# Designs tried in a protein design chat: miniprotein binders against USG-1 protein homolog (usg). Part 17

Target 1, 336 residues: USG-1 protein homolog (usg), of Azotobacter vinelandii (p96199)
Amino acid sequence: MSPAIDIAIVGATGTVGAAIVEILEERDFPVGQLHLLASPASAGKSVSFKGRNLRVKSIEAFDFAQVRLVFFAAGQAVTRQYASQARAAGCMLVDLSGALPLQQAPRVVAEVNPQVLEKLEAPCQVTSPASQVVALALALAPLRPLVRWRHLGVTACLPVSSLGREGVAELARQTTELLNGRPPKPRFFDRQIAFNLLGRVGDSDTAGHTGLERRLVEESRQVLDAPELKISVTCLMAPVFFGDSLSLAVQASQAIDPSAVRAALERAPGLELIEPDDCPTVIGDAVGQDVAYVGRVRTGVDDACELDLWIASDNVRKGSALNAVQLAELLIKQGR
Short names: E, the ipSAE of ESMFold2; O, the ipSAE of OpenDDE; V2, 0.75 times the mean of E and O plus 0.25 times the DockQ between their complexes.

## First folded at step 6 (miniprotein)

Design h3d (from h3 with Y92W; at its last look DockQ between E and O 0.70; V2 from the best seeds 0.00; counts 0 for: pae O 9.2 > 1.5, pTM E .789 < .8)
Fold by ESMFold2, look of step 6:
Parts: C-alpha cells; sequence; structure tokens
Structure h3d (fold): chain B 336 residues (1-336), chain A 97 residues (1-97)
C-alpha cells in the first residue's frame, strides 16, 4: 500500500482552492497531512475535510518542509512570491495561476499531454493551464491526428467567477438593481455587466492584448504540442456566474471529414459530445460536471477546410481544480 | 472573521446553484446531496455569526427547504430558485459591509 502524501493548498479559502479540497476527498486522494494556507487576513478560518475541521494557516508562517506537494490556487503574485521557497524545500508544485514560466512549469491537461510529466526533473513543477485552455484542448487534441491545423480562432465567453468573488457579487448586485427598476452602479467593473457583454477581460498591453489572451495562445500551443499553430483569441466577460463558453473556428490545410471528427469526439476522454440538434450550455450541461461538453460540430459555410464548434465547461471544477488534482494523481502514480 | 464568512458564503452559493441545476435536470438524489453540502457550510456561517438574526433565519429557511426537497414537495424547485435569489442579495449586503 502506498503511503499518504503531505499536501499544502495555497489559496484554500477561494473558490478553486475549496474545490481542490472537495475533489481530494471525493476521489480518495492519499492525503496525509493537509495544510490549508491563505493570506494572514484569511488565517483562522475552518474548512471541513473527511469529517475533521482543518484550520487555515497564514502562508507567511508556513514551513514548506512539512509537505511534499503544493497546490498554488491563489493569484499570480502569491505564486511568484512563494514558489521558489516551496521548491527549495523539495516540494512538487501544481500551479493554477499561470505565474510560473512555461519552460519551468509546463502546462498539462491530464487527458491530453500527461507524458510531459514523465520528463520533469524533481522536484517537479507543473501548471494546470487556464480553464479555457483545458476545455479547448480536450476538444482539439483528439482531432489533431485527423488534419493539419493552420489557424485556431477562439472567442471565450468568461463567467464573472473567473475574476473571483467580487465579479460574482457585482453581477448579482447589478442584476438585483435592474430588476428593482434602479440604475446599476458599477463598482468592480467599469460599466454595467448585468444584461451586457464586455469585450475585454482585464487590462490590455500596448499591442492591445490582455494577459489572459496571451496566456491562452501560449498555453494552447504547448498543451497541443503545436508551436507553429497561429491562434487568434478574444476573451469577453459574459453576464453568467459560472462556466466557460467557447466558440472555436479551426482552419486546416485539407478538407475535414465531419463524421471522422464526431467519431473522435465521441471517444475523447474528459469530453462529452452532445446530440447534433442541441447546443451545450453552462447552465444545462456543464456546471457541476467533470467533463467538458462539445457541440455544433460543422464545417464552414463555404470552406470544407474549416471546422466550427462550441464548448461549455465548468471553469472551477474540470477547468481548474479537477485537472490540478488529476495532475497530482499522475505524479504520485509515477513515484514522484 | 468577516472574510471567512464571505468565502464560506461564496462556496455555499456555488454549491446551491449546482443543486438547482441538478433539480432542473431531474437528478433529485444529486441535488439533495449538494443541498446537504451547502447546508453544512451555512451552519458554519451561523456559528461564526451567532447574533445575526438574518443569518439565523436564513439557516432555518435552508433546513426547512431541504426537507421539502427530500419529501418531493411540488413547489420545492421554485422555492430553491427563490432562495438562490435571496442568497445573492444577502451576499451583496455582506460584500458592502
Amino acid sequence: as target 1 above (336 residues)
Amino acid sequence: SEDQVMELFYRAMRIWFIALLLMRQGDKEGAIKKLEEAKKIFEEIKRLNPDDPEIKELVKKIDELIEEVKRGDPNALEKVKELLTELFRILWELEES
């Protein structure tokens, strides 16, 4: 029998961190000591795990020599501040923030490129990619052997939960204000999000791209092992609480056989292809589920070399916490 | 602490939302499981706010509603939807504080 592994979760009080705790319990992960870490302001909170109440500790006071595995489920600044300390203590790292360089902590989707984990030098560093990359990779990886992809167009409709609890609270507040016949007063967003779409998520750089858009390009190339793939990304904020919705337009160098595509998607792990007469939604299908949903699979109106499809996925579970736990499961299975 | 209550509330609200979706999909057993998970978190919120009359009333409503769902009351789904709306309003009030 394999011994339990001592684990730290950084950002344990946030939505993704809490989902990691839940998933570790649900999947009976071999957890030894579980250390829940957060900012000093959040220290002292309690989180239930396997019938025990665990006290959240300040990350500032924590000695990483106590654990073998660390999940970084807080913001990028927290990962940048503490990752080197955890690595110096000999910990394996699973980062969900994307702060670690691609070369140092490769992006891995458990069903897509797990072989990358076998080549990592100990102590291993790996990144669970942006939730949108997890979703698109699940759908596109099975299709890569069928045709050579030249261009990928992505429109990602993000839920307000992608920006944390403040985004969720503001959509709720603005919706309530409007339904009560009152003018919405934006506080977290710079304008109304309720009953609206915001065509930019986060601040853009001087070339006009947001950090998330650049992250999706870089991470998709790595996860799909397609460094030559040209990728166009627009991330917009949708007035939904949870769940990523993605429109994908793929241009290939040869004609695409839709029957072969559907057959590949039906067999793909971590993915569910819905009925041809239906379209997956975050509300009707994806939120709370451990698979991404794909539909609307069709070739281009005037181009047999184009493939268009739609994805709905849970940005908190499959897109974030579940993939991260799956990466940890793969690492311990390999004797790491 | 107020930040601990806020994070617990956000977690419980997401679980409640998932329960509602499972009920709409006809998965009553799955929905009850999620409602019980959310109830546990709301009991912790109550413990952290023992003198807050709105939190006390909220936890009581949640407990009663879960029992209605278990019994298969014909109006349970609508009540779960209505409570979700109330949870968003309460969250907004906590965020403002």
Scores: ipSAE 0.011, ipTM 0.417, lowest interface PAE 8.8, mean pLDDT 87
Fold by OpenDDE base, look of step 6:
Structure h3d (fold): chain B 336 residues (1-336), chain A 97 residues (1-97)
Amino acid sequence: as target 1 above (336 residues)
Amino acid sequence: SEDQVMELFYRAMRIWFIALLLMRQGDKEGAIKKLEEAKKIFEEIKRLNPDDPEIKELVKKIDELIEEVKRGDPNALEKVKELLTELFRILWELEES
């Protein structure tokens, strides 16, 4: 048995943090002491782990020298505030926020680029990329031998859970108001989200791109080891509680064989190919699963060099918490 | 706190959705596991609100439903859907309070 390690989870009360606790239990991760950390406002709550109720502690009073591994699942601001302290205490870091620089904490998907972990210097820092990057990388990485990419177009339909609990609450509330014949009163969103698509997630910069869209480009290039890949991204907010839905359009340098693509996807780890006569959905297929689902594999209508596909993936599980735990498992197996 | 209850409720809702999906996929064992996980969360909510009759009744309904799923009741899937609707109602009431 691998020796048990002491672990902290920052953001243990959030959707992703709670999923990390669940997955650590499900996978029988070699946990010694588990320290659940949150903001002072969220401290004092209890979370069940292996039949024990663990008290959530304030991160402000926590000595990181007590643990060997820290998961950062509380957003970018919290990672920026505490990552240096955790590292100075000798902790390995798995960041889910994307706040750490690309070169200091490489983005890793367990099934795509695990070899990156072997090159990390102790104490190791790694990032579980944005859930959309996990999903698209799982689908595209198997195709690297088959297709030379010139351009990747991504339309990502995000669930409200990508914005945390408040997003879930807002969609639920607005939906209930509408179903009761009342006009939705936006609180968390500035407008109606129920039964509506928002064409932007977060604020746009002067060039019209959001921080998330830029992050998806940078992290995708790193995970796919494709620094020169041209990537276009549009992130949408969908009236969906859980699961990422992605439409990908890949422009290749040559004509694509859809049969070869399908055969590669069928063998791909962390991915399930759906038959051509069906289409995966987040609610029907992806939510709660350990794999991403890919379907609608086709070439362009009038372009044999275009590859189009559709992905459904659990943004909380495989897209975040499971990938993060898999990274930690790999680090431990390496004797780190 | 009301906030704590809402947090637990959202977590339970996610798990309930997963249970519903697993039932639709024919994964009875997985569905039962997720329903039991959701039940534990609602039991915690009940512990925090021992005098709330609605939560008490909800936990009872969940217990009954889990047993129906275990028995392979043909109506279990519909009851899971109905209870999901009830969960949304309760969540709404919590958000308006």
Scores: ipSAE 0.011, ipTM 0.278, lowest interface PAE 9.2, mean pLDDT 90
ESMFold2 (binder alone), look of step 6: mean pLDDT 84; pTM 0.829

Design h3e (from h3 with D3E Q4E; at its last look DockQ between E and O 0.74; V2 from the best seeds 0.00; counts 0 for: pae E 7.9 > 1.5)
Fold by OpenDDE base, look of step 6:
Structure h3e (fold): chain B 336 residues (1-336), chain A 97 residues (1-97)
Amino acid sequence: as target 1 above (336 residues)
Amino acid sequence: SEEEVMELFYRAMRIWFIALLLMRQGDKEGAIKKLEEAKKIFEEIKRLNPDDPEIKELVKKIDELIEEVKRGDPNALEKVKELLTELFRILYELEES
């Protein structure tokens, strides 16, 4: 048995943090003491782990010297505030926020680029990339031997759970209002989200791109080891509670064989290929699963060098918490 | 706190969606496991709100539903959907309070 390690989860009360607790239990991770950390306002809550109720503690009073591994699942601001302290205490870090610099905490998907972990210096820092990057990397990485990419177009339909519990609450409330014949009153969103697509997630910069869209570009290049890949990204907010839905358009340098693509996807780890006559959905297929689902594998209507894909993936599980736990498993297996 | 209850509800709802999916996929054992997990969360909500009759009734309905899923009741899937609708109602009421 691998020796048990003491672990902290920052943001244990959030959707992703709670999923990390669940996955650590499900996978029988070699946990010694589990420390659940949150903001002072969220402290005092209890979370079940292996039949025990663990009290959530304030992060402000926590001594990181008590643990060997820290998961950061409380957003970028919290990672920026506490990551240096945790590292100074000798902790390995798995960040899910994306707040750490690309070169200091490389983005890793367990099935795509695990070899990156072997090159990390102690104490190791790694980032579980944005859930959309996990999903697209799982689908595209198996195709690297088949085609040379010139351009990747991504349309990502995000669930409201990508914005945390407040997004879930807002969609639920607005939906209930509409179903009761009342006009939805936006609170968390600036407009109606129920039965509506928002063409932007977060604020746009002067060039019209959001911080998330830029993050998806940078993290995708790193995970795929494709620094020169041209990537276009549009992130939309969908009236969906859980699961990422992605439309990919890949421009290759040569004509693509769809049969070879299908055969590669069928063998791909962390991915399930759906039959050509069907289409995966987040609520039908992906939510609660350990794999991403890919379907609608086709070439362009009039371009044999275009590859189009559809992906459904659990943004909370495989896209975040499961990938993070898999990274931790790999680090421990390496004797880190 | 009301916030704590809402957080527990959101977590339970996610698990309930997963249970519904597993039922649709024919994974009875997985569905039962997720329903039992959701039940534990609602029991915690009940512990925090011991005098709430709605939560008491909800936990009872969940218990009955789990037994229906275990026995392979053909109406179990519909009841899972109906209860999800009720969860949304309760969540809405918590958000308006």
Scores: ipSAE 0.016, ipTM 0.300, lowest interface PAE 7.8, mean pLDDT 90
Fold by ESMFold2, look of step 6:
Parts: C-alpha cells; sequence; structure tokens
Structure h3e (fold): chain B 336 residues (1-336), chain A 97 residues (1-97)
C-alpha cells in the first residue's frame, strides 16, 4: 500500500483544479491531507472530496511545508510567483501552466516518456505539457517504429475554454446576440467568434508566431525525444466551448503502411481509434473521457510518405488534469 | 460576488456537457453522477444569489430533471439539451450586468 501524501492544489476553484480533485478521488490516489488553494477572493468556497466538503484557502497565507506535493493548476503568473516558495519547502511540483523552464521541469506525458521521471533530482519538478501536446504525443509516440519523421504539421482548433471564463462567456454572449437578431459586441476577442474561426490565439512575435505555437513546438520535441524534428503549428480559436481538435500531417522518409499504423494506434495506451468510416468529435466522444480519440487515418492523396490524422481530446481532463495526476502517481510509485 | 458566480457557471457548463455525452452513450449511472455534481455547483450559485428568481427556478428545474433521468424518462435527453440553452441565456444576462 502506498503511503499517503499531503497535497496542495493551486488553482483549485478553476476548471482544471477541480478536475484534479475529482480524478484524485476517482483513482483512489493515496491522499493524506488535501489543501485547496486559490486567490484571497476565492477563499471560503467548497469543493467535494470523498464525501467531505473541503474549504478553499488563500494561497497568500499558505505554508508549503505542510505538503509534499503541489499541483500548479492556475496561470503562469501564479506558478512564477509561488513555485520557488514550494521548492524551498521541499515540495515536488507538478506544473500545468508551462511557466517552469524545460530543463528544470521537463514535459512528460505519462504514456509517452515516463522514464524521464526516473532521472529527476529531488525535489522533483515536472510539467504536464500543453493539452494539445498531450494529445499529439499520444497519437505519434506509438508510430515511432513505423514512421521516421521529417516534418510534423499541426493545426490545433482550440475551444474558448482554453482562455478561461472570459472566452466561454464571450462565445455564449455573442451566440445569444446573433440568434436574437442583435449585433454582436466583441469584448474579450477583437471580433466575432460565434459562428466563426479566429486563425490566431494570442499575440504574434516579430516572426509571426504566437507564444502558444512556439510552446507546442518546444514541448512536442521534448516529449517525443525528437530535438531535430521540424514542426509547423497553427493554433486557431474555434467556436467550441470544450475540447481540443487537432489535424496532424506527418511527413516521413519512407512510405507508410496505413494498416500497420492503425494496428499500432489500436494498441496505444491513452488512445481510442475510431472506426475508419467515422471521425471523432469533442462533444460526441472526447469531453469527459480518459483517452484521446484518433481517426481519419490515411496517407497523402499522391504521397505515400505522408500520414494524415485527426484527434479529439478533452483539454481539461486527459490533456491536463488526468495527465498531471498520472505523473504524480508515477512519482509516488518510484518512492519519490 | 459576480465574478464568483461567473466562475461557478463556467465550471458547471463543462460538467453539463459531460452529462450530455454520457446520456447519448447510454451511460445512465455516469450521467446521474455528473448531473449531481452540477447540482452542487448550482446550489452554491443559488446561495450567492438568494433573491434572484431566475436562479431559484433554474435550481428547481435541475432537481426535477435529475429525478426524470433517474426514472428513465424518454424525454430526459432533450430536456438536458434545453436546460443547456437556458444556462447560456442566464450566463449572457449575468455578463450584461
Amino acid sequence: as target 1 above (336 residues)
Amino acid sequence: SEEEVMELFYRAMRIWFIALLLMRQGDKEGAIKKLEEAKKIFEEIKRLNPDDPEIKELVKKIDELIEEVKRGDPNALEKVKELLTELFRILYELEES
């Protein structure tokens, strides 16, 4: 029996933080004391855990010496502000924001590169990567013996929930405005998102790439252990509340056998392969599930060295909270 | 506060989408679990807005709908969809204020 471990969850009132609490219970994680942390304005809220209502505490007054493990499930600024305190107290850190440097807190997907955890120096720091990286890595890692990768093209269709409550509220508001015959009044986005697509998420740098696009490139290379892989990424905002949808185009150095690819995907951990004549969707398949869904597996129209596929994944559960809990499970299994 | 109520609505919307998925897949037990989770969130919204008649009505509709799902009412799925539309409308009105 694994010994109980005292845990803090930073960002416990947010969607991802709440999902971490739910998953710790569902998977019977050996939780000792569970401390739920948020901003002072959110203190006093309640979250259910194992039939108890736990009160959320202010992070500002929290003494991290009380816990051995901290999940950072708030934004990057919060991780930057409090991670050093938690490290100084000797805590293991699982960051979901991506604020910690790649060398300090490697990106790990539990089914893909768990061996990275074995080499971490105590106190261990690890990052659950961007939800889109979790999804693409689950699909591509099983293909390593079949596909010698030259280039990876990614189009990531992000839900408005990826930007938090402001994004969700704006899509909801614009949708009701348009359906009631009122002109939409963009407040959070710079234009209409309802019934539309926005081909950029976040601000571009001087070379025209967003921070999220660069993050996906860097994290994908690390997770796939492919530092020389050339990756092209476009992240767009879709008028979808929840769930990531990805189009992947892989260029290989040799012809791809789609039957072998499908066989590998059927066996892959963390994935479900959809029937060949169907396509997975976020609302119909992925949201609320512990696996990413892959479909539309085919070679290029005139290029047997190209592989194209589609992924639907829960950006909150499998792409974030579940992977983070799985990383914690692996760490405690190692006696860390 | 208004911000606190908005955060609760956002969290509940995801849970409601999950419940809808589970109902479409025929997982009655899972759907009921998610609807009960959403109910807890809506009770907190009601506590924060004790005199709002629309929120009181919403919580009552959620209670009634959960019982309909438990009984296996053949119209339950459509009612879960209809309530989702009402959630969008209420969220919109909260944003307007």
Scores: ipSAE 0.013, ipTM 0.491, lowest interface PAE 7.9, mean pLDDT 88
ESMFold2 (binder alone), look of step 6: mean pLDDT 84; pTM 0.817

## First folded at step 8 (miniprotein)

Design j1 (from h3c with Q25R E37R E44K; at its last look DockQ between E and O 0.48; V2 from the best seeds 0.00; counts 0 for: pae O 10.6 > 1.5)
Fold by OpenDDE base, look of step 8:
Structure j1 (fold): chain B 336 residues (1-336), chain A 97 residues (1-97)
Amino acid sequence: as target 1 above (336 residues)
Amino acid sequence: SEDQVMELFYRAMRIWFIALLLMRRGDKEGAIKKLERAKKIFEKIKRLNPDDPEIKELVKKIDELIEEVKRGDPNALEKVEELLTELFRILYELEES
């Protein structure tokens, strides 16, 4: 048995933090002491782990020297505030926020680029990329041997859970109001989200891109080891609680064989290919699963060099918590 | 804490949606597994709020419904849908409190 390690989870009261606790238990991760950390406002809560109730502690009073591994499953501001302290204490870091620079904490998907972990210097810092990047990388990485990509177009339909609990609460509230014949009163969003698509997630910069869209481009290039890949991204907020839905359009340098693509996807780790007569959805297929689902594998209507895909993935589980735990498992296996 | 209850509630609702879809697809076995998982979460909510009559009744309804699904009750799907509507109501009330 691998020796037990002491672990901290920052953001343990959030959706992703709670999922990490669950997955550590499900996978029988060699946990010694588990320290659950949150903001002072969220401290004092209890989380069940292996039949024990663990008290969530304030991060402000936590000595990181007590643990070997820290999961950062909170907002970027929290990661930026405490990551240096955790590192100075000798902790390995798995960041899920994306707050750490690309070069300091490489983005890794366990099934796509695990070899990056071998090159990390101790104490290791790694990022679990945005859940949309996990999803698209799982689908695209198996296709790398088949064709050279020139351009990747991504339309990402995000669940409200991508914005945390407040997003979930807002959709739930607005939906309930509408179903009860009341006008939805926007609080978290600036407008109605229930039964509506928001064409932008977060604020746009002077060029009209959101921070998330830029992050998806940068992290996708790194995970796919494709620095020259042209990528266009549009992130939409969908009236969906959980699950990422992605439409991918890949322009290749040559004609694509759909049968070869299907065969590659069928063998791909962390991915399930759905039959041509069906289409995966976040609800019913992807949510609660350990794999992403890919379907609607087709070439362009008038372009044999275009590959179009549809992906459904659990943004909380495979897209975040599971990938992060898999990264930690790999680091431990390497004796780090 | 109210926040922990909310997170558990959201998780349970997510699983409930999956169960509903599995039922609509005719996957009875899959649906039962998801309903049982959702039940375990609501039981945890009940343990955290032992004096909440609404949660107590909800757990009872879920238990009865699982047995109806197991028996192949023709009305089980409708009851799963109705209970989902009730879950949204309860969630809304928890958000306003």
Scores: ipSAE 0.000, ipTM 0.251, lowest interface PAE 10.6, mean pLDDT 90
Fold by ESMFold2, look of step 8:
Structure j1 (fold): chain B 336 residues (1-336), chain A 97 residues (1-97)
Amino acid sequence: as target 1 above (336 residues)
Amino acid sequence: SEDQVMELFYRAMRIWFIALLLMRRGDKEGAIKKLERAKKIFEKIKRLNPDDPEIKELVKKIDELIEEVKRGDPNALEKVEELLTELFRILYELEES
């Protein structure tokens, strides 16, 4: 079996960081020493791992020479601040924030483009892409040999858990308030999210796109090896606790054979194809699972060159923490 | 601290939520593993709050319910669903305190 490796998890008290700890345990990853890192305000808290309580340490005082592998799960600012230190200490980096440049830390989905890992210079830097990119890449990569894409339209319905514990708590609170006949008091969101849809996630730039929308475009092109693909993206916040739901509309240069598409999706790793008369949901299918679910596979109403499909995926597990751990597994399997 | 209890509660609640979904999908073995993991976290919350009667009652109810799930009690799924609603209420109250 693989030799044990000393690991640091930056952002260990956040939703994704905690999921990384869980998945390392569940998959019996060959963990040597495990160092859990967070802001000074979170330092001193305790997280269970394999029956032991591990103390969360402040990242400010941490010496990265103690570990071989670092997961960055604390957002872009933290990655930008500490990634150079970690790499200078000889650490492999798996970043989940997207802060590192595409060339320096390629975006990799374990089932889609793992061969990219073989070419990385030691010490390796890799990015686990946005959870929505993980999901769409699992569904679209198998179709690359069948169609030449001209345009990809994406509507991503994000759960409140994509904003962490506070988003989950606010949806729960507002739902309870409304069902008990009380006016909701938005605190984390700027308006009511319970029983509502918010057509933007994050701040827009001057051209009207959010950072997440731009990230989805950039990362999808790299992961799919499709630098010329035109992509339009809308990310909205849905009143859903867990799980990403995506509508994909693919425009191809030739007529699409739905039976060939279904056959490719049935064979696709990391993906489950739902029966044609059904639709996957985050609640009924995806949350807590290690695969993304695809359904509603059909050609356009008036366009045999269009393909429409629906994806349900666990944004915390397969879309984030699990993909990141899978990348680490691939790296240590290669002896990196 | 209060922040640690709240973070542990959120983590356990999410795991409980996943266990419920696994039960609905017919994955009893997977659900039991998740329920047992959530139980360990609730036991820690109880140790951090030894004098809180609501937490004490919650842990007792969780212990009893997990054994019902293991035995294959026909009403266990409904009880796991009802407890999830209670967990969301408690999370809401912790956020307001």
Scores: ipSAE 0.199, ipTM 0.662, lowest interface PAE 5.0, mean pLDDT 89
ESMFold2 (binder alone), look of step 8: mean pLDDT 85; pTM 0.843

Design j2 (from h3c with R11Y L22K Q25R E37R; at its last look DockQ between E and O 0.86; V2 from the best seeds 0.00; counts 0 for: pae O 5.6 > 1.5)
Fold by OpenDDE base, look of step 8:
Structure j2 (fold): chain B 336 residues (1-336), chain A 97 residues (1-97)
Amino acid sequence: as target 1 above (336 residues)
Amino acid sequence: SEDQVMELFYYAMRIWFIALLKMRRGDKEGAIKKLERAKKIFEEIKRLNPDDPEIKELVKKIDELIEEVKRGDPNALEKVEELLTELFRILYELEES
């Protein structure tokens, strides 16, 4: 048995942090002491782990020298504040926030580019990319031998849980108000989200792109090892609680064989191919699963060089917490 | 704090939803594990709010429902669905308070 390691989870009270605790237990991760960390406001809660109630502590008073591995499952600001301190204490870092620079903490999907971990210098820093990047990389990586990509178009339908508890609460509240014949009063969103699609997630820059859209481009290029790949991204907020839904359009340099694509996807790790007569959905298929689901594999209507895909993936589990735990498992296996 | 209860409630709802999906797929064992986990979270919410009659009743309903699922009650799925709807209602009420 690999020796037990002491671990901290930053953001343990959040959706992703709680999912990490769950997955560590489910996978029988060799955990010694588990330290659950949160903001002072969220400290004092208890989380169950292996039949024990662990108290969530304030991150402000935590000595990172007590642990070997830290998961950063909080907002980017928290990662930026404490990552250097954790690293100085000798901790390995798995960041889920995306706050660390691409070169300092490479984005890794366990099934796609695990070899990147072998090149990391101790103490290792790695990023679990945005959940949408995990999903699209799982689908596209198996296709690398089959097609040369010229352009990737992505439409990402984000769940409100991508914005944390406040997004979920807002959708729930607005939905309840509407179903009770009351006008939905926006609080977290600037407008109605219930039964509505928001064509933008976050603020746009001067070029009209959001920070998330830029992140998806950069992280996708890194995970796929495709620095020259042209990528167009639109992120929209959907009135969905959990799960990422992605429409992908890939322009290839040559005609695509859909049968070869299907055969590659059927064998792809971390992915399930749905039959042509069906279509995966976040609620029906992806939520609570350890794999992403891909379907609607087709070529363009009038373009044999176009490949279109639909992906449903759990943004909390496979898209975040599970991938992060898999990265930690790989690092430990390497004797890091 | 009210914020702490909301976070726990949200997390429990997510787990409950996963349990429902597992039940719909015929994964009884997986569903029970998720329901039991959700129950533990609601028990913690109850511990933090010992005088809340709604949470007290909720925990009781969940306990009964888990036993029904274990027994293979044909109505258990419907009750899990109904309870999810109730959870959304309670979440709404907690946010408006």
Scores: ipSAE 0.027, ipTM 0.383, lowest interface PAE 5.6, mean pLDDT 90
Fold by ESMFold2, look of step 8:
Structure j2 (fold): chain B 336 residues (1-336), chain A 97 residues (1-97)
Amino acid sequence: as target 1 above (336 residues)
Amino acid sequence: SEDQVMELFYYAMRIWFIALLKMRRGDKEGAIKKLERAKKIFEEIKRLNPDDPEIKELVKKIDELIEEVKRGDPNALEKVEELLTELFRILYELEES
């Protein structure tokens, strides 16, 4: 039985932070004292944990020497502001924001590259990658011995929850307005998102790529240990509340055996292969689940060297909070 | 205070949504666990809004509905769906205030 560990969750009032609390309880993680941290404006509410009510505290006054493990589930600015203090206090860090450098805090998906954790210098810093990277890595890692990758094309359909409470609120409000015959009045987005698709998430740089698109490229290469893989990414905002949906087009240098691919996906940890005549959806399959769902596995129309597939995954649970808790479990198992 | 309530409300709506999906998938035990979690969150919302009769009524409806789901009431799924619609309406009103 593992000894209890004192934990802080930074960003505990956000959707992902709250999901971490739930998952720690559900998986019976050996939690000692649990400190829930947020901005002063969000402090003062209570969150139930194992029959007790825990008060959310301000991060500004928090002494990280009180804990051994910190989850950073707030934005990148918060991680940048507090990560050095937590590390100096000797804490293990699991960052979900992506603010820490790839070399300092490598991206790890529990089912894909857990061996990376064994090589980390103490105190350990690790990043749970973008939720879309968690999903695509679960599907692509089993294919390493079967597919000699040349190029990966990704279209990622993001839910509004990827932008937090304000994104969720905007979709809900616009949908209600339109169904009641009222003109939509965008507040958070610069235009209508209800019943629409927005082909960009965030600002583009001078080469036309968003930060998220570049993040997906960088993190996917690291997680898949494929530094030379060419990756094209488009992230769009879909009018859905929760769940990532991804279209993957893989080009290989040799003909692909779809039967062998399906067999590998059936055995893949963290992944559920949908029946051949079906397509996974975030509503029908993925939201609330501990696995990502893959389907529509087929070769290209005119190209036996192309493999196409579809993924549905819960961006909050498997793609974020669950992977982060799994990383913490692995670190504790190693005696870290 | 307003931000605290809104954060709790959005998370509770996600949990309610997950409960509904679990019911549609036939996972009654998992759905009940999620409904119980949502109940705890709405109880905290009630604590932060002790004078709001709509929140008080909402918590009462949730208590009754959880028992109906546990009993296997034939209309329980429909009622969980209807309450989600009510949650969207309440959310809309909270955001416009």
Scores: ipSAE 0.652, ipTM 0.877, lowest interface PAE 1.9, mean pLDDT 91
ESMFold2 (binder alone), look of step 8: mean pLDDT 86; pTM 0.847

